# Designs tried in a protein design chat: VH-VL binders against PRELI domain-containing protein 2 (PRELID2). Part 1

Scores and structures below are computed, not measured.

Target 1, 189 residues: PRELI domain-containing protein 2 (PRELID2), of Homo sapiens (Human) (q8n945)
Amino acid sequence: MGVSVDVHQVYKYPFEQVVASFLRKYPNPMDKNVISVKIMEEKRDESTGVIYRKRIAICQNVVPEILRKSLSTLVILCWKKVSILKVPNIQLEEESWLNPRERNMAIRSHCLTWTQYASMKEESVFRESMENPNWTEFIQRGRISITGVGFLNCVLETFASTFLRQGAQKGIRIMEMLLKEQCGAPLAE
Structure headers, positions and changes below count from the first letter of each chain, unless a header shows other numbers; antibody chains are not in Kabat numbers.
ipSAE, averaged over its two directions, is called F for ESMFold2-Fast, E for ESMFold2 and O for OpenDDE. V2 adds 0.75 times the mean of E and O to 0.25 times the DockQ between the complexes of E and O.
[cut] stands for letters that were removed.
The coordinates of atoms that the task and the answers printed are left out; those that the model quotes come from them. Centres of patches stay.

## First folded at step 1 (VH-VL)

Design m02 (framework fv_mosunetuzumab)
Fold by ESMFold2-Fast, scan of step 1:
Structure m02 (fold): chain C 189 residues (1-189), chain A 121 residues (1-121), chain B 112 residues (1-112)
Amino acid sequence: as target 1 above (189 residues)
Amino acid sequence: EVQLVQSGAEVKKPGASVKVSCKASGYTFTDYYIHWVRQAPGQGLEWIGWINPNSGGTKYNEKFKGRATLTADTSTSTAYLELSSLRSEDTAVYYCAREDWLSGYDYFDYWGQGTLVTVSS
Amino acid sequence: DIVMTQSPDSLAVSLGERATINCKSSQSVLYSSNNKNYLAWYQQKPGQPPKLLIYWASTRESGVPDRFSGSGSGTDFTLTISSLQAEDVAVYYCQQYYSYPTFGQGTKVEIK
């Protein structure tokens, strides 16, 4: 019943540069909805070299603005029932595991502004490309699950699908802009 | 230009504690880990630990765990090493050194000038 | 845990001649997945802090003269100074960062 969006992107830049750009991505004028990102926890594993980070992102809740533009009374009625849509900001928890020896980074995010009606989760991996060691592969899966509202599930899932697609596309554009700004032209092929 | 400037030499008695400072300038202090490394007279370099000034997170060499405390003050761009229960074998020059935290690799591009700590009775 | 051993402890080289310093690790610092050696070299002059010369076994730090080069893989590494200059008189240290950082005991380079 839920919705998911899959992304597979190759950045023609070395792993270290891509990870650095990702960690410095916010705040960014291309994404005005991210207000702040705060590091809550950071650990380095001595034996493996893996760096664990836990971050909390505070984002503007733009759902009321999106729904206001809708002419559907059904969408408006649903908004009144789902508590996650009534708060001014949403909180996202991000965990990341940077493995410099393996040249990969796993990222897991989920929404803390959650109710019994909705959950949002995202998993991402940056890794050295098998095609070229100077390129970085990015794989991401976002999922929103909506339960307990019966006939409104389809309406909410349509919104969730649009939100995930727009977010993924925006994230890719921000990364491309930062890499060009900080690292110059992509490496050849 | 990037600089790490450390506090002056210290003379301490056995059992005392010492606190060494390392003031950073010329870069964004919170973007780089600060490591501490010591060098006893006539000996090589020995790693003590690191601090991430952005989070306050730390990692210690097991040999120094319980005696060393790493802290950072982001308002003054200053990192600190406090070493307690001093022994004569703690006599050394103590260095702070910078690592690019985004790289995830423990090699050091800039070092402080060093602080001589002498422990004698 | 990883022990770094340098040889020789000291060497004397004439100006303009080649200086060679060896470094051995007690276990491999080559990571096969990325084919990188987690090995750095530093120069330390009297009264000064160490200065980074080489990282990833063979990558020269910016501003370091071309006469300095690093080579080797796995457990056996070499720092070469192709034509010793007066300003190269120093102690040289290898360092691994495959695990928590450990350093060699140092090699003193002096002029004959």
Scores: ipSAE 0.000, ipTM 0.449, lowest interface PAE 16.8, mean pLDDT 80

Design m07 (framework fv_mosunetuzumab)
Fold by ESMFold2-Fast, scan of step 1:
Structure m07 (fold): chain C 189 residues (1-189), chain A 122 residues (1-122), chain B 112 residues (1-112)
Amino acid sequence: as target 1 above (189 residues)
Amino acid sequence: EVQLVQSGAEVKKPGASVKVSCKASGYTFTGYYIHWVRQAPGQGLEWIGWINPDSGGTKYNEKFKGRATLTADTSTSTAYLELSSLRSEDTAVYYCARGPYDYTSGYEFDYWGQGTLVTVSS
Amino acid sequence: DIVMTQSPDSLAVSLGERATINCKSSQSVLYSSNNKNYLAWYQQKPGQPPKLLIYWASTRESGVPDRFSGSGSGTDFTLTISSLQAEDVAVYYCQQYYSFPTFGQGTKVEIK
């Protein structure tokens, strides 16, 4: 049915610094596929102090590029069969709930463009590390679900997990670079 | 309906490795996490780690990192725990248990295997 | 790690009487974004695996008798057996799933 990828990362930086870097992560020259990110909604819950943000990202559709770089004959054949799914850009909706009092932030992202044929969702949490209060845990789960017999078999088995894994690892690398540049060296203890 | 069936009891020498299996049936194997939990005789429950059969992703309790290896075979709907460098304190009943796919939004451990007794003999 | 502490370690209750077990977490297991407590309760009888009784602190698992109920929020939780039956003799464990799973040390429930 679906393909999922799990990521668990410890950033050796305090929670506030990690959250600030995350909110400034895109657009970034390390990921040219993210064209723009706009804040659509932002509000604070007075009783809890939780800050809700809704952002929309516009990204270049990288599915054709991933398939084209494949050496698999099967993948090339699948790409030709699903050519109508090659929209130039995709839109991703991101909702986040930042709780400064509890020192955690939940993030939920999903694709708005592919809903008729495919679903892509990510759920992420940043929270203060249990091992060291000066460190921040990041846990992310990405899921891709595809409908349609031929498209499901070609993409789900071969490329959906690669797409999610590469995206997650690129995101981590960008965060580490930003944290080092803006906050200095990681806290070793 | 939903069932987790584990392999039989093992007796091992100190320094050996053991591999316990957990065969799932009655549900979509890739839709749920498999957790491993152990219980030493007369003691409480200790979490070892989880595996996501869909992704192959794993998470380990730091106490077991480097000694425990979790794997899953989707073709047979079977999860495995391998524990190396066995010591006498590893003598315990080892359980597999099904957990929700969305760890931060679900509930835990709705179905458990029957347990596998691993004895590390002096 | 989140440390789970149960009290008492053992409890003797007469048939038909109320049994109360407490569970304390070293930090809150209430997730403010969805307003849920990531807390479960299990029953374990000799020679058997644990059985899920309660999840989300107060939601009773399907097939679990009405006499079992969970309550509490944040760091302090309670499992109540309103009218103890002979088959309820067991060890009971609380477990958090806000972070990586940790269990309380267990509470043994016996008939007086």
Scores: ipSAE 0.000, ipTM 0.460, lowest interface PAE 17.2, mean pLDDT 79

Design m08 (framework fv_mosunetuzumab)
Fold by ESMFold2-Fast, scan of step 1:
Structure m08 (fold): chain C 189 residues (1-189), chain A 118 residues (1-118), chain B 112 residues (1-112)
Amino acid sequence: as target 1 above (189 residues)
Amino acid sequence: EVQLVQSGAEVKKPGASVKVSCKASGYTFTGYYIHWVRQAPGQGLEWIGWINPYSGGTKYNEKFKGRATLTADTSTSTAYLELSSLRSEDTAVYYCARGGLSWYFDYWGQGTLVTVSS
Amino acid sequence: DIVMTQSPDSLAVSLGERATINCKSSQSVLYSSNNKNYLAWYQQKPGQPPKLLIYWASTRESGVPDRFSGSGSGTDFTLTISSLQAEDVAVYYCQQYYSYPTFGQGTKVEIK
């Protein structure tokens, strides 16, 4: 079974500033679970101006903590015996295509650590708002697919959706904080 | 407290370049955009572009693309406008102005008169 | 480009009387998601830079006298000076910031 979570956010800040904040988002005191982010590859296309980046993020494996809060002790103990819970850190691969001419950036991320029992993928776009060139639209879709776990599938789906929602909300909060720090107060709603 | 102080008047010949400075004080320089606006004698206001001192990112009015270059030096809290291939029509007072999230301008420099004549 | 058109080009008003300046945009500067009008007004005296008076169509900048008020929505905006004083002689500009900034041509206010 799988779960997906969709996010649509408008940042009332220009495209270049939102992209710069995104690329500098970590390390951040609001999310100590992200340990490091390393650029593995960076290429600029001479004809289009598109900048491709591949980054690897190393994050603390928070699955044991989330499971402790949501599941009974026996279920947690059973899960400690599977490989996914024995890994202290999770590796995420992120690919991005920044198009300065078209004023958009596509991002694709997936988890490298979870290969047997679950997969996690995210696709995101930042683009200049057509309604106001001072604004940036952010659209993200996160997906988690779970395999090989029978009667616990519905419980794991609840976990997966909570994980995706909390991650998205934390990410938005960090972005808003960085943009406010750099650009001044947000527009009144 | 907030001040934008611009460099002095310039007289240039057609075809030359001019570089105008705008020194900011009294606020966090990287927290705001610096916009450039010009005003020809007896005429209205015309937006040239902005620079984000934090990122170095710029945006230009298409009319000035290729001739205007906006830069900023965060160590001195100073923004610069360089305009090349000057024509007599470029004779104007050039203003720097501070903008936030929205591009209205709460503080302005005193203006720099650039005169282009032979 | 959003074109801003002011009217009149100039007006003469007696001291203590009301001055009214109009500004029209070629397209709406009201953003439906936040219900804000992306419009500002500036005052410019000879030899001085423009001074911000009003932003968000009707919000008065700190330190601006309460005789200045802004009104309107969408494409039609008005700056009102309720009781003209001698120091109010100036050129007034409207500016949209819904897109790349554009200014009206200016309205000169002088004493009759």
Scores: ipSAE 0.000, ipTM 0.468, lowest interface PAE 15.6, mean pLDDT 80

Design m12 (framework fv_mosunetuzumab)
Fold by ESMFold2-Fast, scan of step 1:
Structure m12 (fold): chain C 189 residues (1-189), chain A 123 residues (1-123), chain B 112 residues (1-112)
Amino acid sequence: as target 1 above (189 residues)
Amino acid sequence: EVQLVQSGAEVKKPGASVKVSCKASGYTFTGYYIHWVRQAPGQGLEWIGWINPDSGDTKYNEKFKGRATLTADTSTSTAYLELSSLRSEDTAVYYCAREYDWFGESDYGMDVWGQGTLVTVSS
Amino acid sequence: DIVMTQSPDSLAVSLGERATINCKSSQSVLYSSNNKNYLAWYQQKPGQPPKLLIYWASTRESGVPDRFSGSGSGTDFTLTISSLQAEDVAVYYCQQYYSYPTFGQGTKVEIK
């Protein structure tokens, strides 16, 4: 059916600093696949203080390169004819709810491209750590579901799992780099 | 183009069963819940239940538990509603509608609807 | 079950004027853990299925004109059409999805 990847990370930085770094995350030299990010909608709820943002990210379609590195040339040639390989860029919609009062932020991302062949979705939460109020807990889950692919379903699901794990790891590295650069050394223990 | 196309109108006797189909196209069928909602003539909307084609899980409105059965065939991207023991008050337009599956949560609203299937129950 | 009550039942507004529809839930549809209101608004024209306008109380669905806006939290919600157009004549429904989905009775919007 599909693949899921779960991530749990603690950033040893206060919530406000982590959120600020997340909002600056893209575009970034460490992730050249993200071409642009555009804010579509931004609203503040006067009663709760919650800030809603809707953004669209444009990313390079890396599926052809993943197939080339892992599979034979003949398999790549067969796949070249499907629509998923002809799309140059992938569009991702991201919605976020920042609650400054409760010190948490929920994020939802999903793919707007490929919907006839696959769905790709991701949810994330940043919240103040219960172990130390100067630390921020990050929890993320990603899922890719594929349909209508025939004999390549198993192969693509294996690559989807790798793609999700690598993306999550790169995201964490970028956040750690930005936090060190903007906020200094992590807060100890 | 994203579409949900439903089967044609049905006329049934009290006590009979009806099975309505909803064929999805233009999107990944397993990425979305399919909800079923009915509307009696001149009345408002009433939720029957949902099915998750990816997991096969279903949820039903208590009012329809035991009478409604929701199924889905992923090979044909088709969802089905079967309603048994029909009564005159079951006369309504029955709609299917999709909602993005957010890790098992119902959070995105029903963004694409079928055209509706009129089911008439009369003796 | 959560009961949804709309007001008014019908509303007549002149072209270009503001239309306001209210929706009240019998219990809060605000989920405190994520601070989201599980409330949607739909538009239905005669002979057509409902069309999603707004979800999470205030998030506008893609392709919906910006004259439509949703507001409110907890138990009291409002749909506003800032400048009524002829094509906006329809019945409008609020819907909660905090629990098993329930709809309001609908508000009919007509031109004066």
Scores: ipSAE 0.000, ipTM 0.560, lowest interface PAE 11.4, mean pLDDT 82

Design n04 (framework fv_nepuvibart; at its last look DockQ between E and O 0.68; V2 from the best seeds 0.00; counts 0 for: pae E 15.8 > 2)
Fold by ESMFold2-Fast, scan of step 1:
Structure n04 (fold): chain C 189 residues (1-189), chain A 122 residues (1-122), chain B 107 residues (1-107)
Amino acid sequence: as target 1 above (189 residues)
Amino acid sequence: QVQLVESGGGLVKPGGSLRLSCAASGFTFSDYYMSWIRQAPGKGLEWVSYISSSGSTIYYADSVKGRFTISRDNAKSSLYLQMNSLRAEDTAVYYCARGSYDEFLSDAFDIWGQGTLVTVSS
Amino acid sequence: DIQMTQSPSSLSASVGDRVTITCQASQDISNYLNWYQQKPGKAPKLLIYAASNLETGVPSRFSGSGSGTDFTFTISGLQPEDIATYYCQQYDNLPWTFGGGTKVEIK
């Protein structure tokens, strides 16, 4: 099975403010699912000014939350057989390339916890908006794929889609709140 | 201008070892993940190994796990594949390839080396 | 592992013909599929990425389409320089896997 979710958002704030908010995003009261974030590597290219960062995030597995709300005993029993998804926490590796001179940032993350049976990966780009240099364009794609779960594919696709979409929506709301608190009202032009 | 050049291929006996090198030029090597992809004579392409831009994340095809080691030296713009316990089935042209990505999780091998032939035979 | 099945394994066509190659994934891979061209004695070259996007510098006679499990690669108006083996490749999940290849020859 595989599911993809795409997001395109314009933050009406300058690139530098959006990136700063992103780097300060976690920990955050609005997203208690992110337990910790540690910077593992950081380096700067002298010639280009590009800053590479590798971070490891530990997040609470929210699949049990969705399952808990199910009214079906059969669904619950099926999920007990899919033990690979029952880990208490999910470990994510994030790599980012920040180019302050060109005012863009690429971010790639992937799940380390489920790599044996399932992949979860996400790519995000922040860049100066071509329509207004004081605005920041944000594009994100998340993908979850799971192999070898034939009769559960429909159920897993629903859960994966909900997980990716709600995660993206929460991330956008957190960013907008941080930007308003730290940088004031959005720029109209 | 952008170029990858492999070297180190040759004839080796079963159980032997060989180290392949790939020299990159014309781009910032440290910004790209790299892979080794092989092709047995008259057959199709098989992905062998992946290494992230920093070298911290590494993956191998099941057929080579425990026998092959991928590594890189970003200061020298070089990629390596150490091959141990070689088998006849490892006979192939080995390509190094640059992994490019676009927005939207679009991953592709956009630059390939010319390939280096590894022959495992008695 | 995700298995990629290409058909046909080989074909012969005349210059100017429309050539169609198909690739089928053993599971849904969305649009996470690339197409490569390999001329005899040369390294592969990227032609199409993300199922339908033409790589810069690649002639417009090449195109790709499809999503999910069924993908098509087309050469509109085959040229002599298009004699090659063509491969699809999925990048939805590791290990990345290639189709068996389709050898295109001129009659």
Scores: ipSAE 0.018, ipTM 0.631, lowest interface PAE 7.2, mean pLDDT 82
Fold by OpenDDE, look of step 2:
Structure n04 (fold): chain C 189 residues (1-189), chain A 122 residues (1-122), chain B 107 residues (1-107)
Amino acid sequence: as target 1 above (189 residues)
Amino acid sequence: QVQLVESGGGLVKPGGSLRLSCAASGFTFSDYYMSWIRQAPGKGLEWVSYISSSGSTIYYADSVKGRFTISRDNAKSSLYLQMNSLRAEDTAVYYCARGSYDEFLSDAFDIWGQGTLVTVSS
Amino acid sequence: DIQMTQSPSSLSASVGDRVTITCQASQDISNYLNWYQQKPGKAPKLLIYAASNLETGVPSRFSGSGSGTDFTFTISGLQPEDIATYYCQQYDNLPWTFGGGTKVEIK
């Protein structure tokens, strides 16, 4: 079982500005759950101009205690001790492929924590808007798949759905704030 | 070969103006963000200004904001720094520098020019 | 602004020695730190990016480590051609700032 959330946002700012803001989005006081971001790998393809970046984000574990306890109990009943649910932080890996020539960027993110119980993946694209070349389109699809929790699947799925949705909205708000602060008012239509 | 060559430095009086140029060659200039970095005689390095590959994003150090203007001409593979209201403390070797990857990464300066000396003195 | 405190300001070592330079940031900058080498009368040269990545073409005797606020630059086996001033630089936040530099000389 899995939950997916689709996001479509148009930023009325040039691609370069939007992407720049995105890459510096975290950590941010508006999202205290993101503790740190570290660049693990960077490389540029000279022929294509594509820039690859791999980052690891450390985030606070925001899974409700009740859910953590419930999951732990269920796992214990299966003769397994799940201490991993009690970790204070989770790790997210982000890979990005930025093509400045074509004005697009592809992003893939996934959670490195709790992979045995849940799979969290996000795919995103920034690209120049077809409606206005001075605007940037953002498309994101997030998916969380939860396994092995039996009757709690529905509860976890609901949580996952809410988490993805709220996370996406928060991200957008942060972006809007950053863009406004860094670049001023959005470009008019 | 990849190269940056600064020019335009010289002696100028306080309050005067000067325009620096940086000629790029050996790489796709329009793919890279560019910066000016200066170094006062016998001192360390100070970042001055940044301009994105397209020129759409520009940043300045507070020390030069309102006085300096960075610009670029991608067709000419050239970077410029218009310096107005020059002060004695602006005396420095001015380097143009290329980012290692792109303005999106805003990481490192992998290519530097040899610099051009600007001396502001009465 | 993020302040970068570099230490020592100068050092003298023998050929073959291990040289260590430190840089401390006034706040957590993750691994967004570069190291540059500037030889006398020359422009700076990038040696290390993202705290620990060796720039292409740079000798392996150069290395960097650290994350957060404390960073270290190391020359394993100082060579005569390494006479230079070395600078750290953060790019976590604007304005990008440099350390004060470390002048490395050979005894």
Scores: ipSAE 0.077, ipTM 0.689, lowest interface PAE 2.8, mean pLDDT 87
Fold by ESMFold2, look of step 2:
Formats: C-alpha cells, sequence, structure tokens
Structure n04 (fold): chain C 189 residues (1-189), chain A 122 residues (1-122), chain B 107 residues (1-107)
C-alpha cells in the first residue's frame, strides 16, 4: 500500500529565480549526502517551448545507519533481514518539464535502487502563484512503499515517511537559503 | 529564419557612451533569456550581461557593472546595451546571444548575431 | 569566479586526424559545460551542451566527455571546414566563463 507525504510551500520569489535555484540545488554543502547530479538528457520542444530534462543523482545511502542506531527491537530486526538496503549509494532519476510560456515546471522522480523491494516516487510542481505573480507555489507529493518483508513493511514504511517528510523540510530550507543568497531578500506583496 | 542583428557600434573616446541594439526575428523573443558577449580583437570570448525573458532578472560581469545597463523591449523583439564611461579595454566585437528559459540551458547560447564593433580610443 | 583552463592554445593537424582539446575547471562544475566553434570572421556556434550532448545539426565527428573538473572535446576525423577556434564555457555559476580558446589549423 505504502505511505505518502504531501508538501506545499510558497516561495516569495519570481518563478524564474525559484526554478534556477532548484536546478542548482544539488550538490550542496548543506546536504552532503547528495554526491553528484548529472544531466542525462535535455530537449526543447519548439512547438510548445517546453524544456525536458532528465538528471540522475547519486546519494550516500544513510538508511542502514539510521536503522542500525534505532533502539527499537522491531526496526533493528527489519534492518538485519533486508540485506539489499546495505548498498553504499543509491540512484535517483529526475525528469522535469519546464514550460516558460505558462511559467510552470513539473517534476517526477523515482529511486532506481532497490526497485524490486522498494519504491520511492515524488511528483512536484512549481508554478506562478495566483495570489502574487512575484511568488512561486511549490507542491510535492511523495510516496514510499516497501515490499517483501511481511508485517515489517509497515514498520519500515512508517519510519521512511518520517525520513521523507524531514527530507522535504530540509530541501525547502536549502531552497530558501539559496534564494536569499543568490537573489536577495524575499519579495513581499 | 531565426536571426539576431546587432547595431550601434562605432568609434568613441574614453569616457564616452554608446547604445547597442539587437533586433530578433524568427522566434518568440519574449520566451528567451538574452545575453551580450564580447570579444576583444584577437582575443577570446567574455560574457558581459544577461537578462531574463521578462526582464526581471539581470546580471553583469564585474568588469562592466555600474557602467553598462542591459534592457529589452519584448513588444519590439529588441535587446539593448547602454554603455557608459567607456574604457579602452571595452574595445571589442559585441554579440547578442539567445539562451533558453532554463538557466542551465540559457547559458548554452544557441543563436548568435554577427556582432557590432565598438572601438574606444583617444 | 570559476576559471576555465583550456589546452592547447593552438594546434595543427591533417585532414582525417583525431583532434583532442581539454578544459579544466577550477572547481567541480558537474557536467555544466558547453563547447563552441568560431570560424574566422564569424560568430561562435554551439556544438556541445551539458558536456556531451550534440546540438541539433552538428556532425557526429564532434564529441565531448568529462565531468567534475576535467573535460575533453574531440573531432574524430578533422575536415577542412573545421578550421576554427574552439571554446569551452561553464554554466554552473555566474559569472559564465569561457576557456581561452584553441585555434585549430589544417596542414
Amino acid sequence: as target 1 above (189 residues)
Amino acid sequence: QVQLVESGGGLVKPGGSLRLSCAASGFTFSDYYMSWIRQAPGKGLEWVSYISSSGSTIYYADSVKGRFTISRDNAKSSLYLQMNSLRAEDTAVYYCARGSYDEFLSDAFDIWGQGTLVTVSS
Amino acid sequence: DIQMTQSPSSLSASVGDRVTITCQASQDISNYLNWYQQKPGKAPKLLIYAASNLETGVPSRFSGSGSGTDFTFTISGLQPEDIATYYCQQYDNLPWTFGGGTKVEIK
């Protein structure tokens, strides 16, 4: 079944500035777990103006450390039974569709690692705020499901949902710091 | 069909001013970030300035900051560079160049004009 | 500012030769690097973006590779029309900076 996490944020910066900061967000000293980000494909559709981009991020796998340091007997037992979670690095695929004419950007990402045992997918949208055209709305929906560990799936999924929510909050903080550093103070209506 | 044409170059004394223009045709000008890039005679390329599609975001190279002003008129499909307090080191061919909406793609300058020469000498 | 060190400054090669040009960035720029060709008396032309992607209409003899700080541009079979100066350009951080250029001549 899995667990989902929704995030909604309004950045008080114009669409172009928010998108530029997002696309440069990683690698970043504020999140050293992201090792590298590589552009795999870029295409422009001249009929619509939409810019498609595919990127792959390589991240350090911190899941084993988090599970190992849990004092919960149930979480420790889950960690010991799922050996594939011990890989040193994970890969995430990100696809984006930037529409400059409509001033929105759709993003889909998913984990390439562990696909037969776990699924992590995110869908995100940046769009100009209807409240203020100098602001940008960010909506993200993430889903995590773990397969093949029986009733322990729920334990791992619940733990992972906390991780996903905290990761999204960290991402928002990084964005706000990058926007302030590169673009100055937030715009107010 | 896609074309950029620069104009407004010429000879000027140090401390003088010039205004460069770039006329765009064959594409929807208002969808694209634009830049000025210059090349001193016999030298390499130097990015000078860029302006976002709406005009809301502008950057300058340190060498021209405070002296040059980039602007655009999307209704006329035109890009401008007002150059004040010109110095001998500003002598160059000035190109206008088209980027894309995505900042990471916008600095892949896929369309360039043929350039306009600015000569600053006493 | 990110410094782009391009080597060599010039080279001469025969038609059909494999030509290799390198760029080194002063810091990690991932694969955010472009290559341009400028023929004598003409404006630059984009050949390669994102280190390795050919721009539409560019002949397949041109290629690029690398990531991080070290990048390579290759012409696999030099043609007479490839007489030009070639520039790398990073687009990881402002200001956008170019390499010093490599002038390619044919013997």
Scores: ipSAE 0.000, ipTM 0.501, lowest interface PAE 15.8, mean pLDDT 80
ESMFold2 (binder alone), look of step 2: mean pLDDT 92; pTM 0.941

Design n07 (framework fv_nepuvibart)
Fold by ESMFold2-Fast, scan of step 1:
Structure n07 (fold): chain C 189 residues (1-189), chain A 122 residues (1-122), chain B 107 residues (1-107)
Amino acid sequence: as target 1 above (189 residues)
Amino acid sequence: QVQLVESGGGLVKPGGSLRLSCAASGFTFSDYYMSWIRQAPGKGLEWVSYISYSGSTIYYADSVKGRFTISRDNAKSSLYLQMNSLRAEDTAVYYCAREPYYSGWYDAFDIWGQGTLVTVSS
Amino acid sequence: DIQMTQSPSSLSASVGDRVTITCQASQDISNYLNWYQQKPGKAPKLLIYDASNLETGVPSRFSGSGSGTDFTFTISGLQPEDIATYYCQQYDNLPLTFGGGTKVEIK
């Protein structure tokens, strides 16, 4: 059994502004853990208008920091015995499908590091809010599953939840900051 | 190459005004937070003000709040500091500096200008 | 405001010596501390960020350690070109604040 964290957020900004901010989100001084982001592929479907992008992000491995903050001797000892968690950087692949005609964007991210023993995946959607066409709804699900580590799975998955929540909250804060910077105050009603 | 070059310093009487400029080159100026940092002769460093990449978020040290105004012109890759109601204690070398994206919030200064001297004296 | 107390204010050492400078924050700043080098008549230069990370191009004889309120900066084999004033700086909260500086001189 893996660990999942769900996020539902309404940005009181038009879809086009939210998408522009998302695509410019990284690298960002508010997130030191993202070292680089590189566009690997970009193409447009002429019939549908959908724009596909593939990006690779290199991030600092924050798992050791989260585990150290536990102050649990058992957790620290288990972490030290699992060498796969000691890599300095994590590589993430992000695929996105932007549909400007229907005003929605789907995003899928997964970790390329640790694939032999663990999976880390996120699915996100930005879409025009049904409450107000000048607002944007954001829905995200992150999931981490650990296999091949036996009795440690339960302990590690407890901290994986913290990692996913931390990442989601930081992402929301960065987006709010970028939207206020680029677009001004949120739109009321 | 990445460079910041300050100008506009000089001698001014107490109560006077000066406008400092900082010209950026070799990087995308509009992607960076920028700060002014000063150093009185023979003394240590004192942070003065910062401005976000769009110009919408600004902060001042209490010692200059209400007297100094930071601004930027991204089209010209330039940073400014308008200094009003100058006092003798504002005498210092003024540096402009940028924040690197890898060091996060409110952050390390990886590139500094050479500084411009402001002297407030009768 | 967060006060940064730096010690000593000045020191004199010989080439090849190990030099240690300390910086103390008035409250917990985690690892949000930088170290700068300023040579006479020049602008400061970033040496260490996030308490212990060496900036690109900076010699390995420079190191930083510490977390919370107590931080240390070390030069493990002093070179003539290291004669400068060194400053710590916190970036945990605004306003950004610097230590008073430590002047390193050669005997």
Scores: ipSAE 0.000, ipTM 0.444, lowest interface PAE 19.2, mean pLDDT 79

